# VH-VL binders against Mediator of RNA polymerase II transcription subunit 18 (MED18), part 37

Target 1, 219 residues: Mediator of RNA polymerase II transcription subunit 18 (MED18), of Arabidopsis thaliana (Mouse-ear cress) (q9sjz6)
Amino acid sequence: MSMECVVQGIIETQHVEALEILLQGLCGVQRERLRVHELCLRSGPNLGVVSSEVRLLCDLDQPEPTWTVKHVGGAMRGAGADQISVLVRNMIESKVSKNALRMFYALGYKLDHELLKVGFAFHFQRTAHISVSVSSVNKMPKVHAIDEAVPVTPGMQIVDVTAPATSENYSEVAAAVSSFCEFLAPLVHLSKPSISTGVVPTAAAAAASLMSDGGGTTL
Short names: E, the ipSAE of ESMFold2; O, the ipSAE of OpenDDE; V2, 0.75 times the mean of E and O plus 0.25 times the DockQ between their complexes.

## First folded at step 14 (VH-VL; framework fv_roconkibart)

Design u4 (from t4 with heavy chain T28K; at its last look DockQ between E and O 0.52; V2 from the best seeds 0.65)
Fold by OpenDDE, look of step 14:
Structure u4 (fold): chain C 219 residues (1-219), chain A 119 residues (1-119), chain B 112 residues (1-112)
Amino acid sequence: as target 1 above (219 residues)
Amino acid sequence: QVQLVQSGAEVKKPGASVKVSCKASGYKFKSYAMNWMRQAPGQGLEWMGWINTNTGYPKYADKFQGRVTFTLDTSISTAYMELSRLRSDDTAVYYCARDDFWSDYFDYWGQGTLVTVSS
Amino acid sequence: DVVMTQSPLSLPVTLGQPASISCRSSQSLVYEDGNTYLHWYLQKPGQSPQLLIYKVSNRDSGVPDRFSGSGSGTDFTLKISRVEAEDVGVYYCMQSTHVPYTFGQGTKLEIK
């Protein structure tokens, strides 16, 4: 089973340079540019299934933008999540054609919200392949109006720490991610993406909440 | 097919310990948590706790904390429940049941192990 | 701890008639993910419990459509449209939204 470990946080814009320096030191690699157009799609109620969503992501920093579909499944809970400080959830991704959106609409999915993330990323390869992204979250006043994107939370950026995992190694990957996040703690307000953490929602979560209130839209 | 086979009935004296085994087959052992319940004669079901078969981390109900121990032998897909300092009110049928880490319902149960504590 | 209260505790039913069991929780069973982890089990005489309904209203594999679950928040119901002889046993509701997991007292269904 394909999974991912996730930690998310927020950082003030004024501290982003410090974080970049730290990440460069930790990862030993150069930063990569990040410019991602993200469509979050939602289906109707899923009976008998853990809550999930479909995301379409377009990497705009490529000569020819490419789309990736991500199915974000439910998070482990109970025995699966106990004593683990990292969110472990099902996740499957695949590259798709530019017509993927139409396909999902035909399947009954609706656009929940649309975002543009702009920033940078680092990749750290040791026990696990850890990706760290630092980005501003932007919304479009009009659907697909990328050039008119405006910040959802000015002065703040989101930090996403992710690592792929499997049903066999998620505990080791989670431990690696947790250990890595300890280095970021002085600069980033990190939390397990759950309500129980009591931490202020991330910019992405805030954006999603604001955009989802308007209901699903068919493009 | 999925099966959970528990060890046989036990008769113990007060103050003794009992260790019940639960051997799993027909599925990937580390993909499901193992939960333990008990049922006193003529009574309802009581949750004792779980063990994560992947991490090895146990969680015990407060009532049994310090007296119960969950362990694993992953090489033979077996979970163990050891209850110490037994008393008469520990007389019950003990069950293991699997949990998929997400939905936390028990879709498969062991056949139960009767533990009788008597002087 | 979440207290699960079932009613009735004894349920004599005539064959072919409907049956209904109530289960109430002392607090909401809605989890942060929006799901409600309330489940129903049947323990037939001399057997281990078996899953009937999971997450309020989903029948487990092999469970007849005579069984249905409903409810929300703190109030839940298991219904049997037409009771059959094989339905005899003790029914338990269980919540796994909160730790520790807790069961109702059980409802003993018998044929009149």
Scores: ipSAE 0.739, ipTM 0.878, lowest interface PAE 0.6, mean pLDDT 92
Fold by ESMFold2, look of step 14:
Structure u4 (fold): chain C 219 residues (1-219), chain A 119 residues (1-119), chain B 112 residues (1-112)
Amino acid sequence: as target 1 above (219 residues)
Amino acid sequence: QVQLVQSGAEVKKPGASVKVSCKASGYKFKSYAMNWMRQAPGQGLEWMGWINTNTGYPKYADKFQGRVTFTLDTSISTAYMELSRLRSDDTAVYYCARDDFWSDYFDYWGQGTLVTVSS
Amino acid sequence: DVVMTQSPLSLPVTLGQPASISCRSSQSLVYEDGNTYLHWYLQKPGQSPQLLIYKVSNRDSGVPDRFSGSGSGTDFTLKISRVEAEDVGVYYCMQSTHVPYTFGQGTKLEIK
């Protein structure tokens, strides 16, 4: 099973342009536009998979919207996570059709929440393949009503840094991500997302959790 | 097939040190943590700590902090536990056991190494 | 440290009869991911411990159906539906929700 290293942070919208310029200088690649409808599904108790989550991602920045499924498994704990400054978790991705939502409902998954993410991303190579996205996170007041989306935390944007890893190289990947995040520290504090986000909280709860870390635990 | 083979029994005097080896085979060594336990004669099991075989980072139970050192030689898939300033109450069978990085149960154990500390 | 208390400590059982072992923890063993990291091991005479049950109720590969685990929070039970001669040994519960990892005192199962 494949894995990913993840850190997240929050940046005020007024600082996003500075972060973009910094990322352009650090990464040496073209930024990509990001407009994604994300449906977060959670397995019920009867499936026997307590920490399993599935995300259906629809890329709206294409002439025809395309769908990707991301199945997120459990996160490392114990010895595997000890003294590691990033979250390490199992995950798989694949392209799917628009009927995937119905399929996961038939398998016993339930819609926990949905989001619209709008912003930009950089994809680049250092020791590892690192992806950085900076996006506004928006909720729909009515199910699937993308055109009526409103910001979850107005005036703030989410910074996600991810990199794929294997069970044999994950510490090297984690170190590469941590080292990269140090260069962003003037503009954004990046840390492990809460492990309870794997129990699939709402977008508002996730953003509030990240905002509360300013006075709490680091790494 | 997964195997953990430990070094042979040892007899030590109080104040000495002992180093127990645990050689792994049949799996990817850096993909599983190594844990150390001990069992005094006629008593139950006690967790001593772990070492992450990927990072090399150890963690020790407080009781052993300052006396125990976990090390690795990944080139031969071997973990080591060294206990210093031995006392007679350190007489026990010492076990290595692997756990995965996810669920932290011990699915394979070494055969045990008896360490006797004589007065 | 989480204290794990097993009951009984000595369990003489008639061959073919059921057996039940209790394990109680001084703290909840529910981790922040919703899982409960409570495990059971059997140490047969002269052998290393071997895994029986992980995460409360999951049998390890090769463990017979007569073994089952249950419980939640702080109160857990290992059951053997029909005791066989090969089941003799000392049973330990262990928690890995909290560091340090801790074991129960053991329950010695014997055929009477």
Scores: ipSAE 0.661, ipTM 0.844, lowest interface PAE 1.2, mean pLDDT 87
ESMFold2 (binder alone), look of step 14: mean pLDDT 93; pTM 0.951

Design u5 (from t4 with heavy chain A33G; at its last look DockQ between E and O 0.51; V2 from the best seeds 0.67)
Fold by OpenDDE, look of step 14:
Structure u5 (fold): chain C 219 residues (1-219), chain A 119 residues (1-119), chain B 112 residues (1-112)
Amino acid sequence: as target 1 above (219 residues)
Amino acid sequence: QVQLVQSGAEVKKPGASVKVSCKASGYTFKSYGMNWMRQAPGQGLEWMGWINTNTGYPKYADKFQGRVTFTLDTSISTAYMELSRLRSDDTAVYYCARDDFWSDYFDYWGQGTLVTVSS
Amino acid sequence: DVVMTQSPLSLPVTLGQPASISCRSSQSLVYEDGNTYLHWYLQKPGQSPQLLIYKVSNRDSGVPDRFSGSGSGTDFTLKISRVEAEDVGVYYCMQSTHVPYTFGQGTKLEIK
């Protein structure tokens, strides 16, 4: 089973440069540009399955933008999550055609919210392949109006730390992610993306909440 | 098919320890958590705790904290429950049961192990 | 700890008649993810418990459609539309929303 370990936080824009320098030192690689158009889709209530969502992501930095579909499952809980400091959840992704959205609409999915994330990413390869992204979250006044995107939370950026895992190695990957996050702790308050952490929702979560309340339309 | 096979019945004296085994088959052992319950004669079910079969981390109900130990032998897909300082009110059928780490219901149970504590 | 209270504790039923078991929790069983982790088990005489319903209303594989679960928050119900002889045993509700996991007292279903 395909999984991912996730930690998320927020950082003030004025401290992003410091974080970039730190990440450059830690990862030993050059940063990559990040421009991702994200569509979050929702279906009807998940009556017999763990809560999940479908995301369509378009990498806008490619000469020909490519779409990826991600099925994001629910988080492990109980014995699965006990004493693990990172979020572990099911995640499956696949490259799809530009008609994927139409297909999902035909299947009964609805647009919950739409985002444009702009920033940079680093990749760190050791025990696990850890990806760190620092991005501003933007909303579109009109659906698919990428050029008119405006910041949802001006002055703040989201920090996402993710690593792919499997049912066999998720504990090792989680440990690696946790260890890596200790280096970022002086600049970024990182936590599990969950209510139980008592941490203020991330910019992305806040944006999602605000837009979801609008009945599946972009603000 | 999924099976949980527990060790046989035990008779112990007060103050002794008992170790019950639960051998799993028919599925990937590390992909499911293992829980332990007990049932005193004519009584209801009581949750004792769980162990993560991947991390090895156990969680014990407060009632059993310091007296129960969950362990694993992943090489043979076996979970163990050891209860020490036994007393008469520990007489019960002990069950292992798996959960999927997501929904935390117990879809498969062992056949149970009767532990009798008597002088 | 979350206290699970079942009623009735004894349930004599005539074959072919419906049965209903109530389960109440001392606090809400809605988890932060919006799911409610309330489950029902049947323990037939001389056997291990078996899963009937998970997450309030989902029948486990092989469970007949005469079984149904419902409820929300703190109040839950297991219903059997037509009781059969094979339905004899003790029914338990269990919550796994909060640690420690806790069971109801059990409801003994018998045929009159």
Scores: ipSAE 0.808, ipTM 0.904, lowest interface PAE 0.7, mean pLDDT 92
Fold by ESMFold2, look of step 14:
Structure u5 (fold): chain C 219 residues (1-219), chain A 119 residues (1-119), chain B 112 residues (1-112)
Amino acid sequence: as target 1 above (219 residues)
Amino acid sequence: QVQLVQSGAEVKKPGASVKVSCKASGYTFKSYGMNWMRQAPGQGLEWMGWINTNTGYPKYADKFQGRVTFTLDTSISTAYMELSRLRSDDTAVYYCARDDFWSDYFDYWGQGTLVTVSS
Amino acid sequence: DVVMTQSPLSLPVTLGQPASISCRSSQSLVYEDGNTYLHWYLQKPGQSPQLLIYKVSNRDSGVPDRFSGSGSGTDFTLKISRVEAEDVGVYYCMQSTHVPYTFGQGTKLEIK
């Protein structure tokens, strides 16, 4: 079982270039283009008593699209989360075939929503393996209509910082993520994503939650 | 095979301190929280607080704040609870219990340590 | 602090008959993630508490299927479909949605 540490923030599109330059300096690697179709699936009662979420990711920025499934479990609570400035959650990730959506439907999963994320990412190793993405998040008004995608928050982009962790080392990983995020503070405030009641947050819900918590949004 | 083994019974005078140990085995110590409860004779259970075994950060229930200290020795997979300025109403069986960091239920408990505070 | 109220506090039962224990909280136990962190423990005579049910309705490993939990919000029930001699002891509900964690007063189940 794998875990990840997560923080999120929002940044105005006009400041994204400055953030990219800062990240290039901090990470020392070339940026990766990001264009990902994300399908969020949710289980019904017939897959157990407790609903679960699955994210099916199609990387559109490759000659042959690569499919990945993420099973995102619950977030750490109580003693584990106390005084930890990042979200720690269970996560299992596997490569899958292009037929994965059909297979999950056969298992009783339903499509909850889908997103198109477009932007860039950096992947680097310091104390921990840290991934940073800066993306516009777009929703589809019709099922699978990627070409009709509409920005969820026009003029704003989502900054995601994630790092894989284990149950033994997550506090060290969390500290590494927090230290890294301090260097981004002039341009973006990164904080623990909100957990919504009984519903996996969409990108829109995540952005709204960040804005209500005191993000760097101008009003 | 998960086990939590606590130190033996203690008899103390009012005003003294007691330190109870809880040695864990059969699992990765830093991957689960440690909670402390007490149970006065013939009465129910009372939560005293937790310690995150990964960070060492404790949290105490308000009524014990200032009198209780939770510590760890991770090299021997052991948690400690020290209660100071003991009173007669601190007479109880003290339990350590492992928590699931994700759902915060107590799946394994120590055998309990009777602390008797008597004049 | 969340007050947990159990009823009955004393529950004499004939072997083989059903038993039901109620637990009510002074606040909703639904956490911001939509889960309800209400758990049940059994303390057999002379023993430490042991987990029976976690998150309202999930049986711990090795717990017989004659134990079931249900409820939502503030109102919860533990049921035993057929009481056996080994079920004797004190049953506690506990909430971990809110800090501090709090227990019900206990329900002492005895065979008549």
Scores: ipSAE 0.638, ipTM 0.823, lowest interface PAE 1.4, mean pLDDT 87
ESMFold2 (binder alone), look of step 14: mean pLDDT 94; pTM 0.952

Design u6 (from t4 with heavy chain T53P; at its last look DockQ between E and O 0.48; V2 from the best seeds 0.69)
Fold by ESMFold2, look of step 14:
Structure u6 (fold): chain C 219 residues (1-219), chain A 119 residues (1-119), chain B 112 residues (1-112)
Amino acid sequence: as target 1 above (219 residues)
Amino acid sequence: QVQLVQSGAEVKKPGASVKVSCKASGYTFKSYAMNWMRQAPGQGLEWMGWINPNTGYPKYADKFQGRVTFTLDTSISTAYMELSRLRSDDTAVYYCARDDFWSDYFDYWGQGTLVTVSS
Amino acid sequence: DVVMTQSPLSLPVTLGQPASISCRSSQSLVYEDGNTYLHWYLQKPGQSPQLLIYKVSNRDSGVPDRFSGSGSGTDFTLKISRVEAEDVGVYYCMQSTHVPYTFGQGTKLEIK
């Protein structure tokens, strides 16, 4: 089973350009544009006693939209999480066809909510493959009305740092992520995302939880 | 086949130390925590702490802090528990047990090692 | 430390009859992720403990359907619908929601 190491932070929009320049210098790779429509689906009561949540991600920054299914499972605890400065959680993602949404509806899933993430990312390799993204998280006034999207947290953007890990190497990956985050500390404070009840929250819910739990690094 | 095989019984004097080994097989050693418990004669189970083979970090129950040391030899998939300054009330069967990093239940246990502390 | 209290401590039972063991914790065992980390073990005579039930109600692989677990918060129950000779031993509840991990005192199940 695949897992990932995660830290998150918040940055004021006025500082995003400085962070981009810093990341360009640190990562040594070209930034990538990020425009992703996320659909959070939940199983209904008639699909079993335990509800499940999946996310369908449509990458809008491609000539042809590409679709990915992502399931984020539980977070490591106990001995596994002891003295680890990042969140380690189960995560499975795979490429899917454009018909995935209809397939999940046929299986009894319902649309719970949707988001649009807009910004940029860097994907690079050191000890581990690290992805850092800086994005605004936007909600739609009407279902699928992407052109009418508005920011969930105006004036703020979310910084996500993630790296894939296995149960055999996660401590090395966590150390690599932590070391990388120290270089970003002047502009953004990165810490474990909050663990909440139920399935892993949306990016907007994660931002709201982070701002509530940590008091917002840029605030 | 997951198996945890512990070292044999020990008889010690008060003030001495004992080192119990727990050799693991049949699974990826670094992917599970190793816990140590003890059971005094006719008594229940007591958790002593864990060690995470992935990080190398131990954690000790407060009662044992300062007297117990957990170590590993990852090359032979073996965990060790050393208890120092032994007292007569340390007489017990000592168990190692594997737990996962997610739910922390003990699905496999060693056979136990009787440590007797007597004058 | 979380105190785990089992009742009864001694449980004589006739073969084929049901048995029920109570486990109470001094604090809620609901963790911040919404899960309850309460587990049951059986220690047969002369053996190491073995896992029966994890996270309140989930049977470990190979555990017969006659074993069931239930409860929430601070009150938990292990039930055996029809006691068999192989069920003799000491039953322990254990919590891993809080550190340190703690066990109940044990319930000795015997055939009358």
Scores: ipSAE 0.738, ipTM 0.877, lowest interface PAE 0.9, mean pLDDT 88
Fold by OpenDDE, look of step 14:
Structure u6 (fold): chain C 219 residues (1-219), chain A 119 residues (1-119), chain B 112 residues (1-112)
Amino acid sequence: as target 1 above (219 residues)
Amino acid sequence: QVQLVQSGAEVKKPGASVKVSCKASGYTFKSYAMNWMRQAPGQGLEWMGWINPNTGYPKYADKFQGRVTFTLDTSISTAYMELSRLRSDDTAVYYCARDDFWSDYFDYWGQGTLVTVSS
Amino acid sequence: DVVMTQSPLSLPVTLGQPASISCRSSQSLVYEDGNTYLHWYLQKPGQSPQLLIYKVSNRDSGVPDRFSGSGSGTDFTLKISRVEAEDVGVYYCMQSTHVPYTFGQGTKLEIK
């Protein structure tokens, strides 16, 4: 089974440069530019299965923008999550055509919210393949109006730490992610993406919540 | 097909220890949590705890903390429950059951192991 | 700990008649993900418990459609539209929203 380990945090814009320097040192690689157009889709209510979400992501930094569909499944809980400080969830992704959105609409999915993430990413290759992204979250006043995107949380950026995992190695990957996050702790308010952590929701979560509550596609 | 096969009935004296085994087959052992329950004669079900075969981490109900130990032999897809300092009120049928880490219901159960504690 | 309270504890039923079992929890069983991890089990005489309903209203594989689960928050119900002889046993509700997992006292269904 395909999974991912996830930790998310927030950082003030004034400290982003310091984080970049730190990440450069840790990863030993150059940062990559990040510009991602993200569509979050929802189907009907859960019918006896774990909560899931479909996301369509477009990498805007390529000469020919490419779309990726991600199915984000439910998070492990109970024995699966016990004593693990990292979120472990099902995740499947695949490259898709530009008509993927139309297909999902035909299947009955609805647009929950739309985001533009702008920033940079680092990749750390050791025990696990850890990706760290630092980005501002932006909303579009109109659907698909990328050029008119405005920050949802000015002065703050979101830090996403992710690593692919399987049912065979997720505990090892989670440990690696947790260890890696210890280095970021001085600069980034990191948390397991769950209510039980008692930490204030990340900017992305807050943005998503606000957009979803409005019943619309944009804030 | 999925099967959980437990060890046979045990008769123990007060103060002794008992170790019950639960051998899993028909599925990937590490992909499911193993839970332990017990049922005293004529009584209801009581959850004792779980162990994650992937992480190796156990969780014990407070009632059994310090007296119960969950262990694994992943090479033979077997979980073990050891209960020490046995007393008469530990007389029960003990069950192992799996859950999938996501929904945490028990879809498959062992046949049960009767443990009798008597002087 | 979450206390699960079933009613009735004894349920004599005539064959072909409906049956209903209530299960109440001492606190909400809604988890942070919005799901409710309330499940129903049947333990037939001399057998291990078997799963009937998971997450309030979902029938497990092979469970007849005469079984149905409903409820929300703290109040839950298992219904049998037409009781059959094979339905005899003890029914348990169980919550796995909160640790420790806890069971109801059990409801013994018997044929009159």
Scores: ipSAE 0.786, ipTM 0.903, lowest interface PAE 0.5, mean pLDDT 92
ESMFold2 (binder alone), look of step 14: mean pLDDT 93; pTM 0.949

